VH-VL binders against Protein DJ-1 homolog C (DJ1C). Designs and how they scored, part 1

No score or structure here was measured in a lab: all are predicted.

Target 1, 167 residues: Protein DJ-1 homolog C (DJ1C), of Arabidopsis thaliana (Mouse-ear cress) (q8vy09r84to250)
Amino acid sequence: KKVLVPIGYGTEEIEAVVLVDVLRRAGADVTVASVEQKLEVEGSSGTRLLADVLISKCADQVYDLVALPGGMPGAVRLRDCEILEKIMKRQAEDKRLYGAISMAPAITLLPWGLLTRKRTTGHPAFFGKLPTFWAVKTNIQISGELTTSRGPGTSFQFALSLAEQLF
Unless a header shows other numbers, all headers, positions and changes below count from the first letter of the chain; Kabat numbers aren't used for antibody chains.
F, E and O stand for the ipSAE by ESMFold2-Fast, ESMFold2 and OpenDDE, each averaged over both directions (binder to target, target to binder). V2 = 0.75 x the mean of E and O + 0.25 x the DockQ between their complexes.
[cut] stands for letters that were removed.
Atom coordinates printed by the task and the answers are left out, and those that the model quotes come from them; centres of patches stay.

## First folded at step 1 (VH-VL)

Design A01 (framework fv_acasunlimab_arm2)
Fold by ESMFold2-Fast, scan of step 1:
Structure A01 (fold): chain C 167 residues (1-167), chain A 117 residues (1-117), chain B 110 residues (1-110)
Amino acid sequence: as target 1 above (167 residues)
Amino acid sequence: EVQLVESGGGLVQPGRSLRLSCTASGFTVSDNYMSWVRQAPGKGLEWVGYIYSGGSTYYAASVKGRFTISRDDSKSIAYLQMNSLKTEDTAVYYCARDLGDYYFDYWGQGTLVTVSS
Amino acid sequence: DIVMTQSPSSLSASVGDRVTITCQASQDISNYLAWYQQKPGKAPKRLIYDASNLETGVPSRFSASGSGTDYTFTISSLQPEDIATYYCQQYDNLPPEGYTFGGGTKVEIK
């Protein structure tokens, strides 16, 4: 099982690290990809995070799961990555699993049109930006192939839910 | 230990085909990105093409449509299928490993391809 | 594609001399540059990555610096075993446009 976890400048460290650690412990083949111009990125709290590859190496790969961490400006960096946008749209079109936590649902997925007809949760501070009638106040929300979650405090629940769906 | 060994080079006439092999040991080919890089006699290095860990391929404009890269993960071999060969394709062909950071850490010894009548 | 202009094309120096090779990119490559050593009849060997990082096991007489479009590779005290052609390579421009190498600098000892 192949999993993609993209990171960029300002990615939330707990969300990214928990996703990678939990999914690898579950037996997934996790690729961490930088959406920046280099493998090393500084997270939202100043921690240096080292990706396995640049996102351009992932452009034509098929993943069983793509999971987006949040953070600011990390979620914006992910949003503005055209390669990642194409990967995510292909993921949704193929009915393959994808997930987003914290800032990522409202800041990254919503502008790409990937929340249409999806029950979605996200960070409380950005909950008001989620689509009306589809926003839910839950720690974990599974809506078809999309799983969303609230923030660093729900990161383990999010990662475990994704692992359960993957295996 | 990591080793890459190219084979299949030789003399071939223009317009014909030739297949090169790159046998890898000490690592799993499917976990890495494999490139072919060539060097014409007395000239510099030119990147030829790439196969990503997930299997997608990309090629330099000079060879696109004529060359195809593939791999056999069970045998740990990467291939370069060269079709419609031109005299300008004469070069030593190297296979090289890329860990996903786009520069090369291990290279094979190279195999000479001579395209001539 | 990004053009890498390397100079000089060749040089001759004495053992113990400081030798300098330059590499200029046609656009900003954000330090995504490696340097390779190729001895006659052999495959290239990477000496430097990310513009200035020395590969483990490579002698400290080799160093490199630079940023943006201008990069430099230096051998502080040339040894006989350093006779080789040296190449820079950019990896800012990724497939499908792909990697580009400098033209190479042949280093000979007088």
Scores: ipSAE 0.005, ipTM 0.449, lowest interface PAE 18.0, mean pLDDT 86

Design A02 (framework fv_acasunlimab_arm2)
Fold by ESMFold2-Fast, scan of step 1:
Structure A02 (fold): chain C 167 residues (1-167), chain A 117 residues (1-117), chain B 110 residues (1-110)
Amino acid sequence: as target 1 above (167 residues)
Amino acid sequence: EVQLVESGGGLVQPGRSLRLSCTASGFTFSDYYMSWVRQAPGKGLEWVGYIYSGGSTYYAASVKGRFTISRDDSKSIAYLQMNSLKTEDTAVYYCAREGYDWYFDLWGQGTLVTVSS
Amino acid sequence: DIVMTQSPSSLSASVGDRVTITCQASQSISSYLAWYQQKPGKAPKRLIYAASSLQSGVPSRFSASGSGTDYTFTISSLQPEDIATYYCQQSYSTPPDSYTFGGGTKVEIK
């Protein structure tokens, strides 16, 4: 099972690290990809995160799951990555699993049109950006192929839910 | 015709098992989330459990650990496997469709399960 | 779980009367509420979703409103075919927390 976890400048460390660790322990082949020009990126709290590869090497790969961490400006960096946007839109079109936590649903997925008719949760501060009809304040929300979650405090439950859906 | 048809209900002794089926027709079954809702004789509606289009399941506390929901998208059938049945599980069991509007827009006719000695 | 309290539990009214049913949630459910009609011996039918949206094909005499914890369902001019039990349901607390229904309101004529 192949999983992509993209990271960028300002990615929330606990969300990214928990995703990678839990999914790898579950037996997934996890690729951490930088959307920046370097493999090393500085997270939202100043921690240096090291990717396995640049996102440009992932452009033509098929993943069983793509899971987006949040953080600011990390979610914005992911949003502005054209390669990642194309990967995510293909994921949704093919009905393959994808997930987003914290700020990623509102900041990254919403502008790409990937929350249309999807029940979503996310960071409480950004609920005003989510479609009112579809927004929920649950800690974990599964809506078909999309799983969303609130933030760092729900990271383990989010990752475990994704692992359960993947296997 | 867009419809859901339940089957498999009947009389069963406490502690035994029973499997209900819900056959869908007239729509793309694999795109929808399916729920089971029950109603004890003369009582109100109680949500039992849910299966998403991707297969993930969730259950009401009253049935968790005893009931299992599954689906076969190739046959357009949802299942409710009921184990360790109790007399308080006696009810009409409905399957209901939930799409992208959060609510149950299509219901089956229901199948009666009576748990009695 | 969110508790849905529905009132009254039953009512009797004449044809042409305005009927109002109330549903109160134990916490705010942000308009994630539906109303169902169940006629004797039949499955429930959805009439209203998202607190106030009328289901396609449902007569305009049915309406609903509300926000936060307080919701109302109204039949503006009761007809004989409206004899049924009506249920509210919240979907704000989605799985893993349970969906919950109100206790129902039985509407009878005369």
Scores: ipSAE 0.007, ipTM 0.486, lowest interface PAE 12.6, mean pLDDT 87

Design A03 (framework fv_acasunlimab_arm2)
Fold by ESMFold2-Fast, scan of step 1:
Structure A03 (fold): chain C 167 residues (1-167), chain A 118 residues (1-118), chain B 110 residues (1-110)
Amino acid sequence: as target 1 above (167 residues)
Amino acid sequence: EVQLVESGGGLVQPGRSLRLSCTASGFTFSSYWMSWVRQAPGKGLEWVGYIYSGGDTYYAASVKGRFTISRDDSKSIAYLQMNSLKTEDTAVYYCARDTEYYYGMDVWGQGTLVTVSS
Amino acid sequence: DIVMTQSPSSLSASVGDRVTITCQASQGISDYLAWYQQKPGKAPKRLIYAASTLQSGVPSRFSASGSGTDYTFTISSLQPEDIATYYCQQYNSYPPEALTFGGGTKVEIK
């Protein structure tokens, strides 16, 4: 099982690290990809994270799961990555698993049109940006192929839910 | 249609300052990282520094503390402020557009010559 | 800084010849390498990125390969318009380490 976890400048460290750790422990082949120009990425709290590859190496790969961490400006950096946008749209069209936590649902997925007819949760501060009919205030929300979650405090639950769906 | 044009080069004495401008057209300037690269007469390419789309800057050790890169996204201009110039800073200075996923400069300006005479 | 050692520094070849230039990094750079062409009096032009990916619009006679610390750039059939200096550049460094270029290879026709 192949998993992609993209990171960028300002990615939330707890969300990214928990995703990678839990999914690797579950037996997934996790690739951490930088959407920046370098493998080393400074997270939202100043921690330096080292990616395995640049996102350009992932453009032609098929993943069983793509899981997006949040953070600011990390969620914006992911949103603005055209390679990642294409990977995520292909993921949704092929009915393969994808996930987003914290700010990523509202900041990254919503502008890409990937929340259409999906019940979603997200960071409390950005909950009001989600479509009101589809927005739910749960810690974990599974809606078909999409799993969303609230923030760093729900990161373990989020990662564990994705691992359970993957295996 | 995508184009970068440098200006501001010239002859300057050691210890003085000079500011270079790089005017961009034909693309969404605010979405790109901008690099400055120099080339001394008859020599190879040397990276000077870059500025992220969000404004953070990084510099080569040889210019750190003396040179400052900035940008004005409303005008689509990148700047290189060069202070405390040395004779070894004599070079053609290029601005170049950096792509976020492919580290490499896909569009370059024509360059502007800076001569620091002792 | 990661040091890029490029060889040869210059070469002369005939039209139609296969030309190979090498670039060695002082440490592994995981394919984060670009190749540039600079014609006399002109700005550099990127030909290759990610070690082996050809820039759109660049003729297929240009190719590149390599991994780890050793990379090569090849012109399969040299044309007169290929007279230029070629540079490799690594982008696997992190701040405050510099992005570094090779010393360049001047390609001339006999």
Scores: ipSAE 0.000, ipTM 0.461, lowest interface PAE 18.2, mean pLDDT 86

Design A04 (framework fv_acasunlimab_arm2)
Fold by ESMFold2-Fast, scan of step 1:
Structure A04 (fold): chain C 167 residues (1-167), chain A 120 residues (1-120), chain B 110 residues (1-110)
Amino acid sequence: as target 1 above (167 residues)
Amino acid sequence: EVQLVESGGGLVQPGRSLRLSCTASGFTFSSYDMSWVRQAPGKGLEWVGYIGTAGDTYYAASVKGRFTISRDDSKSIAYLQMNSLKTEDTAVYYCARGEFYDSSGYFDYWGQGTLVTVSS
Amino acid sequence: DIVMTQSPSSLSASVGDRVTITCQASQDIRNYLAWYQQKPGKAPKRLIYDASNLETGVPSRFSASGSGTDYTFTISSLQPEDIATYYCQQANSFPPGDYTFGGGTKVEIK
């Protein structure tokens, strides 16, 4: 099972690290890709995170799951990456799994049009930005191929849910 | 084949409680959202409430605070706990399945319904 | 929340007639609408979802269209087995709003 976890400047460390660790322990082939010009990025709390590859190496790859961590400005960095946007839109079109936690649903997926008709949760501070007809206040929300979650405190539940869906 | 069977209906006095069950078979129950929809005698359909796969619940304003929906995925049963019953709650109660991938609340399979009569 | 106004409330037609039912939403529901058939003494059965998609196994004489606030359901050639009450349902406001049904249209044969 191939998984993509993109990271950028200001990515939330707990969310990114828990995703990678749990999914690798479950047996997934996880690729961590930087959306920046360098493999090393500084997370939202100042921790240095080292990606496996630059996102440009992932443009033509097919993943069984793409999981987005949040954080600021990490979620904005991911949103502004055209290569990642293309990957995510293809993921949704092909009905393959994708997920987003914390700020990523409202900041990253919503502008790309990837929350349409999806029951969605997210960070409480950004809940008001989610589509009013489809927003839910649960720790984990599975809506078809999309799984969303609230924040660092639900990172483990989020990663476990995704692992369960992959295997 | 997909089957939903409601049970627990009957005659009950105003102010009392009643619990309905919906037993599912023929599909992976834990993967589907479930709803309760009622129909008063000679009237139209009215959505009552919903439970998602993660246990999230939503209720119509007319039953909010009085009704509770729960599910037991190990037994493939959804429940509707009805408290503080009113004569206006008299209806046939249907259990209905939501679409797994659509997740929109269109109801693709319905049970036969169970009649609840609230009268003194 | 969203109010669904269905018309007519009842109609009587002959076998072979074209029957049209309309459903009007109080606000834009973006095609998140289904149509159900309820035969006397039976549970409802979904015929149409997402405004225009015919359910598998449902006869092609049933069709539906519409967008925004205005939706239409049609039976091109009414059959005796089609005697039933038909309901529209919107799914646009849930969640956190409610699923709401139209008032129903009772279809009878003369």
Scores: ipSAE 0.006, ipTM 0.497, lowest interface PAE 11.5, mean pLDDT 88

Design A05 (framework fv_acasunlimab_arm2)
Fold by ESMFold2-Fast, scan of step 1:
Structure A05 (fold): chain C 167 residues (1-167), chain A 118 residues (1-118), chain B 110 residues (1-110)
Amino acid sequence: as target 1 above (167 residues)
Amino acid sequence: EVQLVESGGGLVQPGRSLRLSCTASGFTVSSNYMSWVRQAPGKGLEWVGYIYSEGSTYYAASVKGRFTISRDDSKSIAYLQMNSLKTEDTAVYYCARDYEEWLPFDYWGQGTLVTVSS
Amino acid sequence: DIVMTQSPSSLSASVGDRVTITCQASQSISDYLAWYQQKPGKAPKRLIYDASSLESGVPSRFSASGSGTDYTFTISSLQPEDIATYYCQQYYSYPPSELTFGGGTKVEIK
């Protein structure tokens, strides 16, 4: 099973690391891709994260799952990556799994139009930005091919849910 | 056996009000999204509005502010209150339910004719 | 909002003919589309949902396909009882936004 975890400047370290660790332990082939110009990325708390590849190497790859960590400005960096946006829109159109935690649902997925007809949760501070009818206050929400989660305290639940859906 | 039966249609003058009822049997109205859909004589289908299980309502732009959807869960009846009626509101009004809350419309009523004319 | 353009507005065909109706959305609706049959004087009946799923009890001569903005409904061998008006309907933006129908296609036999 192939999984993509994109990272950028200001990505939330715990969310990214937990996603990668849990999914790899479950047996997934996880690619960590930088949306920046270099492989080394400084996270939201100043930790240096090293990606496997630049996102440009992933443009034509098909993934069984794409999972987005949050963090600021990480979620904004992911939002502004045209290559990642095209990958995610193709993922949704093909009904393949994708997920987003914390700030990523409201900051990254919502502007791309990828929350339509999806019950979604997200970080409490950004919950008010989610579509009113479809917003739910749960720690983990599965809505078809999309899984969302609230934040740092739900990182393991989020990653485990995605692993269960892959296998 | 699931059935929806509309009633309350008739002739009404412009500017007046009329209330339609949709009586449900074979299921619980409060457990489903209930919609109203209308069809002008010889024309196509137009969605009017719906009521969600917790009571939230949503309306087509053409009727927003004039029409109100409500329900009486004890009687299993959904209502469409139509105020400030216009001649262009003349239509057969259907009530319909959503299947599994996200998939409209698996059952429709027979429709009730509303004619707005002077 | 999302506009559904349905073609043709009417058609006439012989028993046994293959009939095709198309529906185009003003934006991608990700397969959230249904097809309804309405016989004269009766309420509509849903035949297809999620772009291609056939409703239980509906004859197999009815089928549908499509994705994104372009959707097609087919009757493989038209029967007399198929005389009706057919409507597509998007439910991508619903709820809470408006749910929209195509203009309808009147199918007649001659």
Scores: ipSAE 0.033, ipTM 0.629, lowest interface PAE 6.8, mean pLDDT 89

Design A06 (framework fv_acasunlimab_arm2)
Fold by ESMFold2-Fast, scan of step 1:
Formats: sequence, C-alpha cells, structure tokens
Structure A06 (fold): chain C 167 residues (1-167), chain A 116 residues (1-116), chain B 110 residues (1-110)
Amino acid sequence: as target 1 above (167 residues)
Amino acid sequence: EVQLVESGGGLVQPGRSLRLSCTASGFTFSDYAMSWVRQAPGKGLEWVGYIYSGGYTYYAASVKGRFTISRDDSKSIAYLQMNSLKTEDTAVYYCTREDYGSFDYWGQGTLVTVSS
Amino acid sequence: DIVMTQSPSSLSASVGDRVTITCQASQSISTWLAWYQQKPGKAPKRLIYDASNLESGVPSRFSASGSGTDYTFTISSLQPEDIATYYCQQLNSYPGYDLTFGGGTKVEIK
C-alpha cells in the first residue's frame, strides 16, 4: 500500500510525524515529499523535517492514500503546490483514499473544491470556513474517500483510522 | 470597543526608510493575524502583507524584500518597517485585524508621502 | 495571481433606487469573497463576508450573492448615507498568496 505525506515550510510536526510513524508501523510504504525546493523544511515549531523526495518525483505516481498534515504556514504551502493539487484531485476522481487534518481541510482542500458534499471536521479556529451544512465537530470524520480530523491532539486517532481503511 | 490606531506616517525621500506602528485595544491581540492595506491618493485598495500570531509573515509581491511586518504581543502593537521607499509607495496605510482572510476592523490610516 | 474585475467603476442613482455592483474573479474562488464600503475620508468597513453573509449591525438593504467566479452586491433601496466607494476582495489565496481587491465602484446621488 503506497501512501504520500507531503510537507512544507511550517508543517505541524506532531501531525506529520504521527502520520508517517503510524502508517509505516501498519505496513504502508510511506513517501514523505517536500513541496519546497529542498528536502529539509522547518516545521511550524522550528523542528527540522527531512523529506524522502521532492514532490516533483511524485507527479506521476499513484497512491492508495494521500494524507495532509496541517500547520501554519504548512497548509498554505501545500495548497499552493500545483503538483500536489493535481495528485489530490486525481485521488478524488479515482475514488482513492485521501485525508486532511487540522488546518488542511479549510486551508488546503476547500480552495481546491475537494470538500463539496463531504461531511468535514477540522481545526476549531478555521471551522467557520467549512461548508455549514457539511461541517461536523468530531475528532474523526469519514465521508466516502475523505477522512478529516481536528488537530495535533487527534493525530494518533486520525492516523489509526486511515490505517484501518487502508488495510 | 475594538480600536486600531496607526502612527509614524510622514514625508520621506526615495530610498529612505520609515516605520509605522499600529496600537490595538479592545481584544486579545495575540489571537489575531494583523494585516496592512494601503491606498494611493485617489486610487483603490492594495493589500501589503500580514503577520500571524507566532510571527509568520507573508508579503505582496510589490513590497517583498523591502517591507517587514512584526508584532509585539505584550504591547499589542504591530509594525510595518518600510525600506528602500519608492514614489509609488505613497499611500494611506491602514492597519487591519484579519478575520479568515478578510478585514473586520480597520484603523483610521496614516499617510506616507515619498517625494524629493 | 487572482484578478478581480469590478463593474461599473462608477454609477449615479436616486434615493430609493436598487443599485447592483458586480465582481468577476479570473479563477474560481468558491465563496471566499468580502465586500467593503468606504465613505469619503474614512477607512473601509466590511459589509459582507463569505460572499453572502451580512456583517452584524449592517442594514438589511445590503445583500450579496455569488460563487465560483461571478459575484453581485446589491443595495435594495439607496439611502443618502450609502454614498461611498464599494470594493470586493478575494481571499481564496489566504493565507499564503496576495489578497486582491476589485477596482472599486463609486456610488453617487444623481
């Protein structure tokens, strides 16, 4: 099972590291890809995170799951990556799993049009930006192929839910 | 209740620097992103840049590399440091409180005139 | 970047008239749009957020609609105190790209 976890400048460390660690322990082949011009990025709390590859290496790959960490400005960096946007849209079109936690639903997925008709949760500070009819205040929300979650405090539950869906 | 007050505007020569301050009151300053928006005399609105709590900044392409936004949460003050000023930077500069990417409160503005 | 085209650039209307202003985005911005009113010599004031939501305390004669690329702002019955320049603003690029405003529409009494 192939999994993509993209990271960028300001990615939330707990969310990214928990996703990678839990999914790898579950037996997934996890690729960490930088959306920046270098493999090493500084997370939202100043921790240095090292990606496996640049996102350009992932453009033509098919993933069983793409999981987005949040953080500021990390969610913005991910949103602004055209390669990642195309990968995520392909994920949705092909009915393949994708997920987003914390800031990523409102900041990254919503502008890409990937929350339409999806029950969605996210970070409390940006919850008001989610589509009103479809917004839910849950730790984990599964809506078809999309799984969303609240923030760093729900990272482990989020990753475990994705692993359960993947296997 | 919510109030933003700009200061530091004035006349300055091209190539020089000027620092604007924005003093906030009536809300928990550290919970909000702050932005600067400018308006050249008789022209429309142009976004300059923002600063999040924790110090993350982003700047409009027209000012990137020349302007720096900072904040002092203990004093509830946001700053705009303007370097290498050009005549086209002449404008009224507004300090704004950010609400999900739009601006719910604005200061009165401070005029910056860049001229020889 | 996302370009906001606002029309008309100016208009004259009589008290009690319905006034309509339009704003078009160069690409889809969902509902990530706000409208502002700026009276002469004053700072702008936000009237509408999230494309159609009326700010608290703003009179009900102001309304807005739209999604995607086409947006409309309406004053159902123009009052003398509504004489101002109105601006749309896209926030689809927030918080990592340039926020852009429309060119403004100056509303005057005939």
Scores: ipSAE 0.007, ipTM 0.539, lowest interface PAE 12.2, mean pLDDT 88

Design A07 (framework fv_acasunlimab_arm2)
Fold by ESMFold2-Fast, scan of step 1:
Structure A07 (fold): chain C 167 residues (1-167), chain A 118 residues (1-118), chain B 110 residues (1-110)
Amino acid sequence: as target 1 above (167 residues)
Amino acid sequence: EVQLVESGGGLVQPGRSLRLSCTASGFTVSTNYMSWVRQAPGKGLEWVGYIYSGGTTYYAASVKGRFTISRDDSKSIAYLQMNSLKTEDTAVYYCARDRYDFEAFDIWGQGTLVTVSS
Amino acid sequence: DIVMTQSPSSLSASVGDRVTITCQASQDISSYLAWYQQKPGKAPKRLIYAASNLETGVPSRFSASGSGTDYTFTISSLQPEDIATYYCQQYDSLPYSGLTFGGGTKVEIK
């Protein structure tokens, strides 16, 4: 099972590290990809994170799951990555699993149009930006191929849910 | 009282264009999902596409690249611009509302017939 | 795309009979399924939403149930005004997969 976890400047460390660790322990082949110009990025609290590859190496690869961490400005950096946007839109069109936690649903997925007719949750501070008729205040929400979750405090629950769906 | 009224249907030659309008009354188009659904004579219902409250549009594969959905929020009208029409596009076209309360299509227009033939 | 298989395609029954229509989704649709009634020359009318919720003003003889991939619509005692074509529709798919309807079931009186 192949998984993509993209990171960028300001990515939330707990969300990214928990996703990678839990999915790798479950037996997934996890690729951590930087959306920046270099493999090393500084997270939202100043921790240095090292990606396995640059996102450009992932452009034509198929993943069983793409899971987005949040953080600021990390969610914005992911949003502004055209390569990642294309990967995510292809993921949704092909009905393959994708997930987003914390700020990623409202800041990254919503502008890309990937929350349409999906019941979603997200970070409490950005919940008001989610589509009212589809927004739910659950710690984790599965809506078809999309799984969303609230923040660092729900990261382990989010990652375990994705692992359960993947295997 | 809430209602949807379609207009703009008619006879058109293959390869030409038509624009359908869907006028909403009793509610605001911009806060709802607005869908277009068609039905070929004697056949079943087929979803065409929709526009959601944020303005993003989505289309069925059969019409993608040829049809465009838009809206005029000030007039509460949704549009379906149909380009490069094919004989297979002949159908009654309905507009329908999907509400904020997680319900499916609760309000439908009466439909407008589009006939694509020479 | 999610395929909705509806059966039967048509049926004939007598007034007062119990009529059952089924709808099978090609994947789990999380109970995001609606049922519509369409009379000749008219637009469809929603009867049921979220698999089992009856629309306000719809007679109690109409009911529906189901979850996952399997859904059922029932008319407990068929009346003459119930003659119509009935459609199921899923609305839990991604936009790129689209919304999909079943093929319809034409209900006629014997």
Scores: ipSAE 0.005, ipTM 0.489, lowest interface PAE 13.0, mean pLDDT 86

Design A08 (framework fv_acasunlimab_arm2)
Fold by ESMFold2-Fast, scan of step 1:
Structure A08 (fold): chain C 167 residues (1-167), chain A 118 residues (1-118), chain B 110 residues (1-110)
Amino acid sequence: as target 1 above (167 residues)
Amino acid sequence: EVQLVESGGGLVQPGRSLRLSCTASGFTFSSYYMSWVRQAPGKGLEWVGYIYSGDSTYYAASVKGRFTISRDDSKSIAYLQMNSLKTEDTAVYYCARSYDDYGWFDPWGQGTLVTVSS
Amino acid sequence: DIVMTQSPSSLSASVGDRVTITCQASQSVSSYLAWYQQKPGKAPKRLIYDASTLQSGVPSRFSASGSGTDYTFTISSLQPEDIATYYCQHYDTYPGSEYTFGGGTKVEIK
């Protein structure tokens, strides 16, 4: 099972590290990709995160799951990555699993049009930006191929849910 | 069995208020969107509004500012509070459930008639 | 708001006839469209959703198709119990359009 976890400047460390660690321990082949110009990325709390590859190396690869961590400005950096946007739209078109936690649903997925007809949760501070009919106040929400979750405090539950869906 | 039962309809004068209730049974009420749809005598269906939670309500332009939808999940009841009633609000009011991830309506209640007349 | 134009407003047909009703949206509703049957004095009943999916328990003589802005509902062999008014409804509500119903088509036996 191939999984993509993209990171950028300001990515939330707990969300990214928990996703990678839990999915790898579950037996997934996890690729951490930087959307920046170098492999070393400074997270939202100043921790240095080291990616396996640059996102440009992932453009033509098919993933069983793509999971987006949040954080600010990390979610904005992910949003502004054209290569990642194309990967995610292909994921949705192919009915393959994707997930987003914390800031990522409202800041990253919503502008790409990837929340249409999806029950979605996210960070409480950004919940009001989600579509009124489709927004739910749950710690984790599965809507077809999309799984969303609230923030660092729900990271473990989010990663476990994705692992359960993947295997 | 899944059921919705409306109550509270009746004759009311223009400018007054009326509150309708929709009692649900046979499903996990708190997990669903609840909607109100009305039908004037001899006319078609018109969506009025919906609620998922207190922060998640939406209304048709024709009733916005006058009507309020609320719910009590502990009692499995949805409410439609109608203020500043007009003669054109005369209709049968239906309560309807929306499925998870969908915006269609099923089931519908039997409806309750509201007549706004002097 | 998306406007749903339903035609015809009424029709009269014989038992066993094929009946066709159309629904046109002012903009694409992405197949997020349902069809309802309302018998006199009764609440509506959903027959079709997602443009073409028949609800469990609904007779197979009812069918529907369409995409984008143009949708069709068909009764292949009209029965007396099918006398009702039929409504289409879109639910393409994100990014925030209102739910709207077509004007209805009254189906009568001649």
Scores: ipSAE 0.000, ipTM 0.494, lowest interface PAE 14.9, mean pLDDT 87

